# VH-VL binders against Protein archease, part 13

Target 1, 141 residues: Protein archease, of Thermoplasma acidophilum (q9hkc1)
Amino acid sequence: MDSDDNRTLSYEVVDHESDIGVIVYGKTYEELFSNAVYAMADLIVDVSRLKENRKMHEVITGKTPEDIMVNLLSRVLFYLDTYYILYYRITSKYSDGELDAYFYGSEIPEGIEYRNVIKAVTYSDLAVKPEEGYAKIIFDL
Short names: E, the ipSAE of ESMFold2; O, the ipSAE of OpenDDE; V2, 0.75 times the mean of E and O plus 0.25 times the DockQ between their complexes.

## First folded at step 10 (VH-VL; framework fv_relatlimab)

Design c11 (from b4 with heavy chain T103I; at its last look DockQ between E and O 0.65; V2 from the best seeds 0.00; counts 0 for: pae E 5.7 > 2)
Fold by OpenDDE, look of step 10:
Structure c11 (fold): chain C 141 residues (1-141), chain A 122 residues (1-122), chain B 107 residues (1-107)
Amino acid sequence: as target 1 above (141 residues)
Amino acid sequence: QVQLQQWGAGLLKPSETLSLTCAVYGGSFRGYYWNWIRQPPGKGLEWIGEISHTESTYSNPSLKSRVTLSLDTSKNQFSLKLRSVTAADTAVYYCAREDLKTIVTYTGFDYWGQGTLVTVSS
Amino acid sequence: EIVLTQSPATLSLSPGERATLSCRASQSIYSYLAWYQQKPGQAPRLLIYDASNRATGIPARFSGSGSGTDFTLTISSLEPEDFAVYYCQQEENWPYTFGQGTNLEIK
C-alpha cells in the first residue's frame, strides 16, 4: 500500500453460482473503479502482503461505466497473466467514456498463496452506480 | 516539442518555505509523472518527489514531512513546497518529466527545467 | 533505499578513446536503470533508459548494458563534447536514487 494512503478498504464478497463476486462502495466513479481494482486483487492474493514498486499509466475506454469497469479489471488480469505484475491500486480521473488511470502494484513474492484464480471479468449482474454508492462485479473462476 | 520552465525565490532564510513552480509547454500532464530533483553545489542528485495528473504523489522519505507537491492543470503547472529550510537545502532545484513508455519499462527523466538555485542563509 | 555506486570516480581519457563507466546497485534493480550526462551549468541529459535503450537524439557511440546489480555505460569513441559528469539512476523502487557520478575529463 502507498505510504500516503492508509485507507482501509472494505468490500463484500458475494457468491454467484460457481463464480465469485464483490460489492464495493463509493460515491464517485473514481472511488468505485479504485475499490473494484483493490477488491479483485485482494481476491487473488492478500494485498496487504504486497509492497508497491511498479507503476504504469493507461487510458481505459468504454461506452458505459460498466464497460469501463470490465475493461479496467480485465487489463489488471492481463498484466498479471502476461507480466506477472498485480496492480491493486489506481488513481484516476473519469470523463464520459474515458478513464485516465495510474496503476500501482508489484510482483507477487514467492511464498504468497493465491486465494482465487480469476479467469475473467463478467457482465453478470454488473452494476456501477455511484448515485447509489456501490458497484457489483462477478468474476469467472 | 516539450519544454519545462521553472521559477521561484532563490534566496531564503532558515525556517522559511521554499516555493518553486514548473510550467509545461508543448505537452499534456496526462501520461507522465512530474518530478522534482535537487543538486547541492558541487554534489550529486537527489530525487525529491513525483506527482501524476491524478495528483497521486510519492516523496523521498528524507524530505516527506516537509514536502508538498501540487498540480494546476488550468495553468499547466506543477509546484514544490519545502518547509522549514536550512542551509542543507541549498541546491539547484530541477523539475523533470518522467515518461512511461510501456507497462514494464521506465524511460527516465527525458525533459528537464533549466534549474533554480535556492540559497538558504542567515 | 537502493544505493548506486559508480566507478571510477574520475576517468581521464583522450578524444577517440573508448570510455567504460560502471554502476553497481546495492540490490537487484532488473533493467530499471537510466544514464545521464551533465555539463557545468546545465541540467542532466538523458542518455540511456531501461539499461540499454538510447534516448531520442543520443549518438550511437553511447551504449548501455547490464542487468540485476551491474551496469555499464560505454562510449565507443570519445568526442570532445563527451567530457562531462555521468550519473546512473534507478527506478526499481521509491525513493528513486542516483549514483554519485563519474567525472570524465580530458587527459
Scores: ipSAE 0.836, ipTM 0.927, lowest interface PAE 0.6, mean pLDDT 95
Fold by ESMFold2, look of step 10:
Structure c11 (fold): chain C 141 residues (1-141), chain A 122 residues (1-122), chain B 107 residues (1-107)
Amino acid sequence: as target 1 above (141 residues)
Amino acid sequence: QVQLQQWGAGLLKPSETLSLTCAVYGGSFRGYYWNWIRQPPGKGLEWIGEISHTESTYSNPSLKSRVTLSLDTSKNQFSLKLRSVTAADTAVYYCAREDLKTIVTYTGFDYWGQGTLVTVSS
Amino acid sequence: EIVLTQSPATLSLSPGERATLSCRASQSIYSYLAWYQQKPGQAPRLLIYDASNRATGIPARFSGSGSGTDFTLTISSLEPEDFAVYYCQQEENWPYTFGQGTNLEIK
């Protein structure tokens, strides 16, 4: 078992068959979305080894908070796959149906060790529940 | 056409707080970073910091302990406070827009305010 | 912090001549460099971004080139309005930094 139980960590890993899941904590939609982006990025590479010198702005839409979560995390994976830029931190404002977000990240350094290769964000057990203080996301490896 | 218009007190005593405001006309406040840059008389340019409409900020480490950046989205305005000024803070202060249209190319600062000379007496 | 060093400090030329201004970075900044023109009493004006792209409304006589650590601004045939101070600026990482400037003055 992982001997590091740091109460300041933004996520907990959940084992799920051949896939990986996370639980992130937060009392607002903005906190849950931010912590989910960080958690997914940190599952891919050690984020502490990355610069923060790339930024962008996008508005993420969806019919439900869960749809927005999938769309948000899928955009992060898109930029990693297409441009080799990993966005691992966001700041945002949430309104019904819309997340107005600024993304921060870096190009993936040559030779960096990948922790996991995440293929997709899934709807399996997906929950975004700020009133209960958490979100749960399962990733397809 | 986008226009940045800035104002604030131009004459300060040592230890006072510099306070400047910049208003954005003719454009969206969202999707940009809003910057402050200063230029001491007869010298070059120094970046102070930037803020987004979601209140994400970055500041020059040389000034970070004294800098506060803020915004008022309802008025399309953003502001700089620089605490504990000295004569070394005498400069023309500019607000400027940083465009985020493309994520793989930075566009520089495309629109600038008119500048405000702030003089700190010795 | 990334240091940008411009050369020459002063360049004295006449209208119609070609100007070549240099900017060197203390480490690679890839292509993340902008050039600005500043006339007396005015705010800087963006000329070039991403090392070689002209900003909106900038005449074709202005061109930028270079990558990594060595960058050049060229003005192919100087007009009277081109005599000003020129600054380079990097956006590879915070804090953003400017070169110390090149004063392009009339001979």
Scores: ipSAE 0.166, ipTM 0.735, lowest interface PAE 5.7, mean pLDDT 89
ESMFold2 (binder alone), look of step 10: mean pLDDT 91; pTM 0.942

Design c12 (from b4 with heavy chain V104L; at its last look DockQ between E and O 0.73; V2 from the best seeds 0.00; counts 0 for: pae E 4.9 > 2)
Fold by ESMFold2, look of step 10:
Structure c12 (fold): chain C 141 residues (1-141), chain A 122 residues (1-122), chain B 107 residues (1-107)
Amino acid sequence: as target 1 above (141 residues)
Amino acid sequence: QVQLQQWGAGLLKPSETLSLTCAVYGGSFRGYYWNWIRQPPGKGLEWIGEISHTESTYSNPSLKSRVTLSLDTSKNQFSLKLRSVTAADTAVYYCAREDLKTTLTYTGFDYWGQGTLVTVSS
Amino acid sequence: EIVLTQSPATLSLSPGERATLSCRASQSIYSYLAWYQQKPGQAPRLLIYDASNRATGIPARFSGSGSGTDFTLTISSLEPEDFAVYYCQQEENWPYTFGQGTNLEIK
């Protein structure tokens, strides 16, 4: 039982032509990255159906917060595609140029229904703005 | 070489708070999970909980309401507090490191502190 | 909670003999099992991780095998220093749990 289970922020789905996007809320970079990971994972499968029994640690680098967001979400997609593990929760520390993150997730159960198949994280309308309280991410389906 | 050294008071009265600290030498503090495990005299091992340097924690449900885990990255130390102790909390307490591979493999607890016997009077 | 059951509770053997210790999980833990050795007055020492990989510095006479629910620790030819208590431990899910131990004692 993780002490971070008392989240007050959520995500909103936005339609973007033939793709899908999210707006996530948070007052810090760490909150925005965490909520983005959860939002993308929940767009892929019903996260309430997953265990939280897999964990890993990685440092995600990037020149801008937007680059870090793309790299972060792309790593989550990489593990899903390669190992069939969906990480849907992170805890992290952000500093300029890097996100030091611990990832939590689960193997995808056999026979689970995918809500969406996300092919890539895009730079379209990408924004990471803790000073304005939100981030926006568009995914390529 | 990685080494864990632990300390704290070894004799407590009922209702007091157990407080133990573990210092990490010769290795990275980041990228690991820092654990506490206990062993009552003559008994097996019971996992208490873990903490990361980002302060993500899990604790054994049997102890969760009484456990506080913390860390101080500037000193490479992490700590256990167990509130409202009773004689049932008498045990040797160990700190331990958990390393993770990025490809799903865990190494178990690869480095352990020397252990601290905590006795709670009856 | 995942329960690990070790057998036998006590194994009495002589140096030079082969030891076989069993650990059985209440549900599949895949390969996420570690083995530890503990001597009196000492902390546990990691021997095997991920069911079959020797930890750094562990002699080749120690080997682990198994997957799913049934796991085995084998010591091919016992040395005097191998007489100790052995624990298995699962890393599949929180809370992490240990088996109750097998006491490997000298005959």
Scores: ipSAE 0.287, ipTM 0.780, lowest interface PAE 4.9, mean pLDDT 89
Fold by OpenDDE, look of step 10:
Structure c12 (fold): chain C 141 residues (1-141), chain A 122 residues (1-122), chain B 107 residues (1-107)
Amino acid sequence: as target 1 above (141 residues)
Amino acid sequence: QVQLQQWGAGLLKPSETLSLTCAVYGGSFRGYYWNWIRQPPGKGLEWIGEISHTESTYSNPSLKSRVTLSLDTSKNQFSLKLRSVTAADTAVYYCAREDLKTTLTYTGFDYWGQGTLVTVSS
Amino acid sequence: EIVLTQSPATLSLSPGERATLSCRASQSIYSYLAWYQQKPGQAPRLLIYDASNRATGIPARFSGSGSGTDFTLTISSLEPEDFAVYYCQQEENWPYTFGQGTNLEIK
């Protein structure tokens, strides 16, 4: 993790039939998106064992905040599957329909065990509600 | 075309704070990292730090405790502050842009400011 | 931090000759290496990025190669304006670091 960011992020894991979900907390869209990326990554591997050495930038678009959440997390999975890089931290600015996001992460070192294999981000029970202070995401295992 | 122009005080006394600003013309902050690099007279280059449009920063550990990077989107400017300067901080300071438009490819520093000589002397 | 060592420190050649500059990293940096040219009183100019890609506007006589720890900048036929100091720079890990430079001087 970033040496300047010592925040301890907590999330709740929820069971959903044969799938797995998370509830993350935040008061802004940016916080929720950031926490969701971290939570998903941590479901995949122990993120605390990773050291940032990769960065990239993308603008994530969507019709709704929920669409942006799915697209954002799907992009993280894409980079993991395609380039074997796990992005687990983002900084971003959210404007209506667009998330300007900077991604930080690393390759997964040898010897690190995978906790879960996430196949896809779903819309099941999906909620992004900064006004209520939380987001809920269900993943397909 | 993109152009970087920088300015700041060029003469400081020990313990003072170095303050430099870089203005970006012909481009947006989004999609790039904005960097500071310095070069002591007759010597090589040292990376100081970077800042993104989201104000995320990385700084060289050798300078981290003394460095503050900031961004002013309303002015299209980003700035460097270096506290508690000594003679060792005498150098030409450059601002520079790093392009991130290529997927998983680092493109180096493609645009540079003209440089600012900062001399620290008693 | 990752240390980049350039060689030779000074290279003396004549126009029309081939120049070969080396950059060695203290650990693998994959292809995350850039080359810069710097002339007196000027900011560095990007020549090569990602080890082998020429930056916009850079003449074809400049080429980069290598991966891992060993990298090379080649100037196939030197022009008078090519005599300058050349730096390599890595972006594998923070802090980003530069080599100490190779001074390419006219013989």
Scores: ipSAE 0.819, ipTM 0.922, lowest interface PAE 0.6, mean pLDDT 95
ESMFold2 (binder alone), look of step 10: mean pLDDT 91; pTM 0.942

Design c13 (from b1 with heavy chain I102K R103F, light chain N53K; at its last look DockQ between E and O 0.65; V2 from the best seeds 0.00; counts 0 for: pae E 5.3 > 2)
Fold by OpenDDE, look of step 10:
Structure c13 (fold): chain C 141 residues (1-141), chain A 122 residues (1-122), chain B 107 residues (1-107)
Amino acid sequence: as target 1 above (141 residues)
Amino acid sequence: QVQLQQWGAGLLKPSETLSLTCAVYGGSFRGYYWNWIRQPPGKGLEWIGEISHTDSTYSNPSLKSRVTLSLDTSKNQFSLKLRSVTAADTAVYYCAREDLTKFGVYTGFDYWGQGTLVTVSS
Amino acid sequence: EIVLTQSPATLSLSPGERATLSCRASQSIYSYLAWYQQKPGQAPRLLIYDASKRATGIPARFSGSGSGTDFTLTISSLEPEDFAVYYCQQEDNWPYTFGQGTNLEIK
């Protein structure tokens, strides 16, 4: 967590067959993307136990906001699997199929238990709707 | 090529606010972190803080309570404000660019402003 | 904060000689270490990043090595323009910090 931001993010966990999902809330695309990254990361480990010490920048592209969401969260999983760094906070600017995102996170310390092992981000029941104030994402366990 | 040019008042009295601006030429804010570093006369370097294109900031805890960083995309400028200055804040102040971090690689500060001497004296 | 200690404080050498500068971190910083050169009245210039990668335009005589806590900057054969102050800098964690510098002077 950013030392200047003690925000406590709330999200809802939803069951979906043998998988797991989240509903996050926000009024802008940026808020929804940010909250989704946090929620997914928190499904993996208790992010409150992590200390932010890594940063990364990427531009995430997609044809739809839903594509952006899948690609964004998939990138987070990629970095976790490949570099063992969990990015759980982002700041971003969204514009027509392009998300300019700055990622923040950390390694997962020894002794931290994994809550879930997420294999993939899916399109099942996927929705990104800032006009309605929410996004829904289902993950493959 | 990218060029940073900085300016601001070079002489302050104690308790005043330091204000410096750095203009970026030949490049975009996107994909980089924009930093301020200072160097007291005859001494080493101290990192002050960074700001990104998304206005996300980190600042040195030693200065955090007095530091404000800002970025103006319309002018291609970013700025530093340091409140309640004392003689200890006398230094050459530099703006600098940090290249984008990707795949866990940090690239250091690759472009620097020319520096601005700020002297705090009663 | 992470403390970087450079040694020696001053290094006196002649042109053509090999220079070896050390930087030690108070804790492991992996490879997140950069080296800078600074001449009087000028801003620092990036030489090495990620411990061992030369920045654009930096001569091949400059090389960096190390990981964890111990890092080295080597100048294989000193040129007259290489006499300056050299700083190491870590990017492992905020706040970013610099070493106190090594002054490379002409003998």
Scores: ipSAE 0.812, ipTM 0.922, lowest interface PAE 0.6, mean pLDDT 94
Fold by ESMFold2, look of step 10:
Structure c13 (fold): chain C 141 residues (1-141), chain A 122 residues (1-122), chain B 107 residues (1-107)
Amino acid sequence: as target 1 above (141 residues)
Amino acid sequence: QVQLQQWGAGLLKPSETLSLTCAVYGGSFRGYYWNWIRQPPGKGLEWIGEISHTDSTYSNPSLKSRVTLSLDTSKNQFSLKLRSVTAADTAVYYCAREDLTKFGVYTGFDYWGQGTLVTVSS
Amino acid sequence: EIVLTQSPATLSLSPGERATLSCRASQSIYSYLAWYQQKPGQAPRLLIYDASKRATGIPARFSGSGSGTDFTLTISSLEPEDFAVYYCQQEDNWPYTFGQGTNLEIK
């Protein structure tokens, strides 16, 4: 059951000038947010080499789904930068103005090779469109 | 004050399905995992599994083929089913709460139900 | 899975004495360890979480320490109500596991 709970890789990398972006696919807001968290984490390190032994819960708020996406991914970056914990999987419920999320991740092993150093989540070309089946996010390196 | 109250049938025959329910009073389901733990008479504690209000579940691999966990947020209740019981499943069964609202820190199981003795006749 | 081994199996002491209970993990669990007290006919009672933090309402005579693989629960001056079975439990990963218990009994 844990192997079935491993995230399906469901994103495409998009080059955007000197930055990195992703397109993630999903039919619901919850799927798009989940796949975005996984995609950003996998751009930072090889997630397949991480445990899943850290859990937390937060409610992420925002005026739009795009605001929630930025706030969500920025929280993941905050925990990585401050506490060296990378949350790479979420389960959640989306309601207007909030994402009620459980986060799952791992402490970053010392000496792990970073694929990229992501400084920020940007609003550049940002789209969260479950009715069209995708979200697009650009990261600042 | 948060309280967990549990109930279910206490005497089963082999091959029957154990079914227990735990009601949560004075608290929210959000931000927590809802656990089941059992203790055979005179023995230690065995974790059975957990469920969140988003229906995420984890179960002990030793039991997972027989375990079903469910949660009903409208009734503030969560439930355990254990299929195909044998005498080895005789135990006191507890429901318990796990707090996830603190970053990176498990708080243990801070509230427990009163326990339900389930006896499987041989 | 992660095995927790508690020592001693039985600890016989008198009220007013200091109790020290040990829990050893089969692999590092960082600080993700809790301690419980259980009296006959009752559910376990959370004493300590995150290795060293007292749960709400737990008297100051209970303290926890350790990280990695070696953990201790200390009761600084035993009260009559402290004679019970004590369990450690790891929260690092599933399946969550408990130690086999230490029976703290009156001498």
Scores: ipSAE 0.170, ipTM 0.731, lowest interface PAE 5.3, mean pLDDT 89
ESMFold2 (binder alone), look of step 10: mean pLDDT 91; pTM 0.941

Design c14 (from b6 with heavy chain I101R R102F; at its last look DockQ between E and O 0.63; V2 from the best seeds 0.00; counts 0 for: pae E 5.2 > 2)
Fold by OpenDDE, look of step 10:
Structure c14 (fold): chain C 141 residues (1-141), chain A 121 residues (1-121), chain B 107 residues (1-107)
Amino acid sequence: as target 1 above (141 residues)
Amino acid sequence: QVQLQQWGAGLLKPSETLSLTCAVYGGSFRGYYWNWIRQPPGKGLEWIGEISHTDSTYSNPSLKSRVTLSLDTSKNQFSLKLRSVTAADTAVYYCAREDLRFGVYTGFDYWGQGTLVTVSS
Amino acid sequence: EIVLTQSPATLSLSPGERATLSCRASQSIYSYLAWYQQKPGQAPRLLIYDASNRATGIPARFSGSGSGTDFTLTISSLEPEDFAVYYCQQEENWPYTFGQGTNLEIK
């Protein structure tokens, strides 16, 4: 977590057939994207056991907010699979189909148990609705 | 090319607040971290803190309680405030850019010219 | 915080000679190390980033090597303008920290 903000984020886990999903809450796109990244990461490992020591920047693009969400979370999975770094916090600005995002995270220390192995982010029942105050994402296990 | 120019008051009394500003020319805030580093006369370098274009900040724990970083995108400027200064805060202060566009750490590639701040009774 | 220790404190050499500067970290910092050159009255100048990558505009005579805890900056053949103070800096973890510096002076 941020050294200046030791907040705890809550989310709801949703069962979806043989897969798993989350519902996150927020009033802005940035909040929903941020909360989604945290929720997904926490589904993978207990992020409270991690110490933030890595950062990176990337602009995520998409035609819709839903596309942005899938691309964003897929990038997090990519970095986990490729570089063994789990990014679980982001700060961002969203405009015109672009998410300018700064990612924060860490390696997963030895001895930390994996909660889930997420293979992919799906479009199943995908919703990003800041006007209604929530986003829903289903992951392929 | 990118250029950083900084300014602020160079003479303070104890307990006052240091205030410095750095203007960025020839580039955008996006994709970079914007840093402050200081160097006491005849001594080494100390990292103060960083701020991103998203207003995310990280500061040195040794100074955290006294440091405020801010960024003004409309002016292409970012600023440092250091409260409750003492003689120990006398130093040349630098603003600097960290390029993270490629997802790797690349050090501080551009620096301001430095501002000497002297704290004296 | 991560402590960087540079050696030697002072290095006296002549133009044309090879300079070898060391930087040791108190813990592993992988390759997240940068080298800077600083001359009197000037801001530091980035020389090397990510332990071994030469920054834009830096002459080929400057090279960096190392990983983990031990790092080296090498100047293959010193030019008169190379005499200055050199700092290493780690980016593995906050707070970012600098070595105490090596003063490269003319013999």
Scores: ipSAE 0.823, ipTM 0.924, lowest interface PAE 0.6, mean pLDDT 95
Fold by ESMFold2, look of step 10:
Structure c14 (fold): chain C 141 residues (1-141), chain A 121 residues (1-121), chain B 107 residues (1-107)
Amino acid sequence: as target 1 above (141 residues)
Amino acid sequence: QVQLQQWGAGLLKPSETLSLTCAVYGGSFRGYYWNWIRQPPGKGLEWIGEISHTDSTYSNPSLKSRVTLSLDTSKNQFSLKLRSVTAADTAVYYCAREDLRFGVYTGFDYWGQGTLVTVSS
Amino acid sequence: EIVLTQSPATLSLSPGERATLSCRASQSIYSYLAWYQQKPGQAPRLLIYDASNRATGIPARFSGSGSGTDFTLTISSLEPEDFAVYYCQQEENWPYTFGQGTNLEIK
């Protein structure tokens, strides 16, 4: 699934057999986490068609940045599946073992077309490397 | 028991900048939005804007060009600046907390005591 | 911008009576509505959030109901301390807006 050409080019889609993944770019942990949330949400629906009228806060913990990435994206999927709210933008502060994040998103409007149904965030090829300017995440469809 | 205590100058001349500060006691700064609301004497309430400790802000479009919100986590304080004031900005100004920890809209659960700001002629 | 219209503007009742206050939104706000009480010289006090949930420390005589565009605050049996101005407020979308208030006064 191709991204919108006019966007900041903050992510690129990679195909992996029956799964979908992304490469996101950024030079800080905060940028990589933010761009990953946006990328996953945009794989699910056309984010440009959503409001930004829902907000919440969570502290995402993990032993590694990769664990935090999985836990972060899994929380976004949880709210979508449980409450029909898609959070697609975050602002955050990263420190050892924690991502202190404010989430922004929207209820899914009636009639919106889903691009993909993402079942899970995987550890396959997972990398979070701000020193190299990227993160890579594979999703299970 | 959370308390919000606010302060700032209460008398301004037209074109000056309104500056108010709110201190947060007895509670966490994390997981909340910190809001400013105003009420002209004898009238209803108008939302001004909000800020998180990650410096994310939203403001009322009617005031957006004049509003600056800031936050100092080391002091547990957040501030409002409203530039180029006129008599129409005369109001009681309140700071207030919005809780984001439950995944539902929770309203403004704690309020400061209010500061009357009068803009003279 | 979402406009909230409260009615009646003034409600005159006696202690022990039942009060019913209305708030109508110019478009659907789902359940994203709060109610506040304000007495002279005081900050507003949160009563109800998410249309029907009582805030901490609010007596059971206060209840909220409604969804979409039509919302109601009910005070089942008025106490002397309940005479005040009441505001509704929405958080469905920026900017957040308040109704103009209902003045609940002692008859």
Scores: ipSAE 0.240, ipTM 0.756, lowest interface PAE 5.2, mean pLDDT 89
ESMFold2 (binder alone), look of step 10: mean pLDDT 91; pTM 0.945

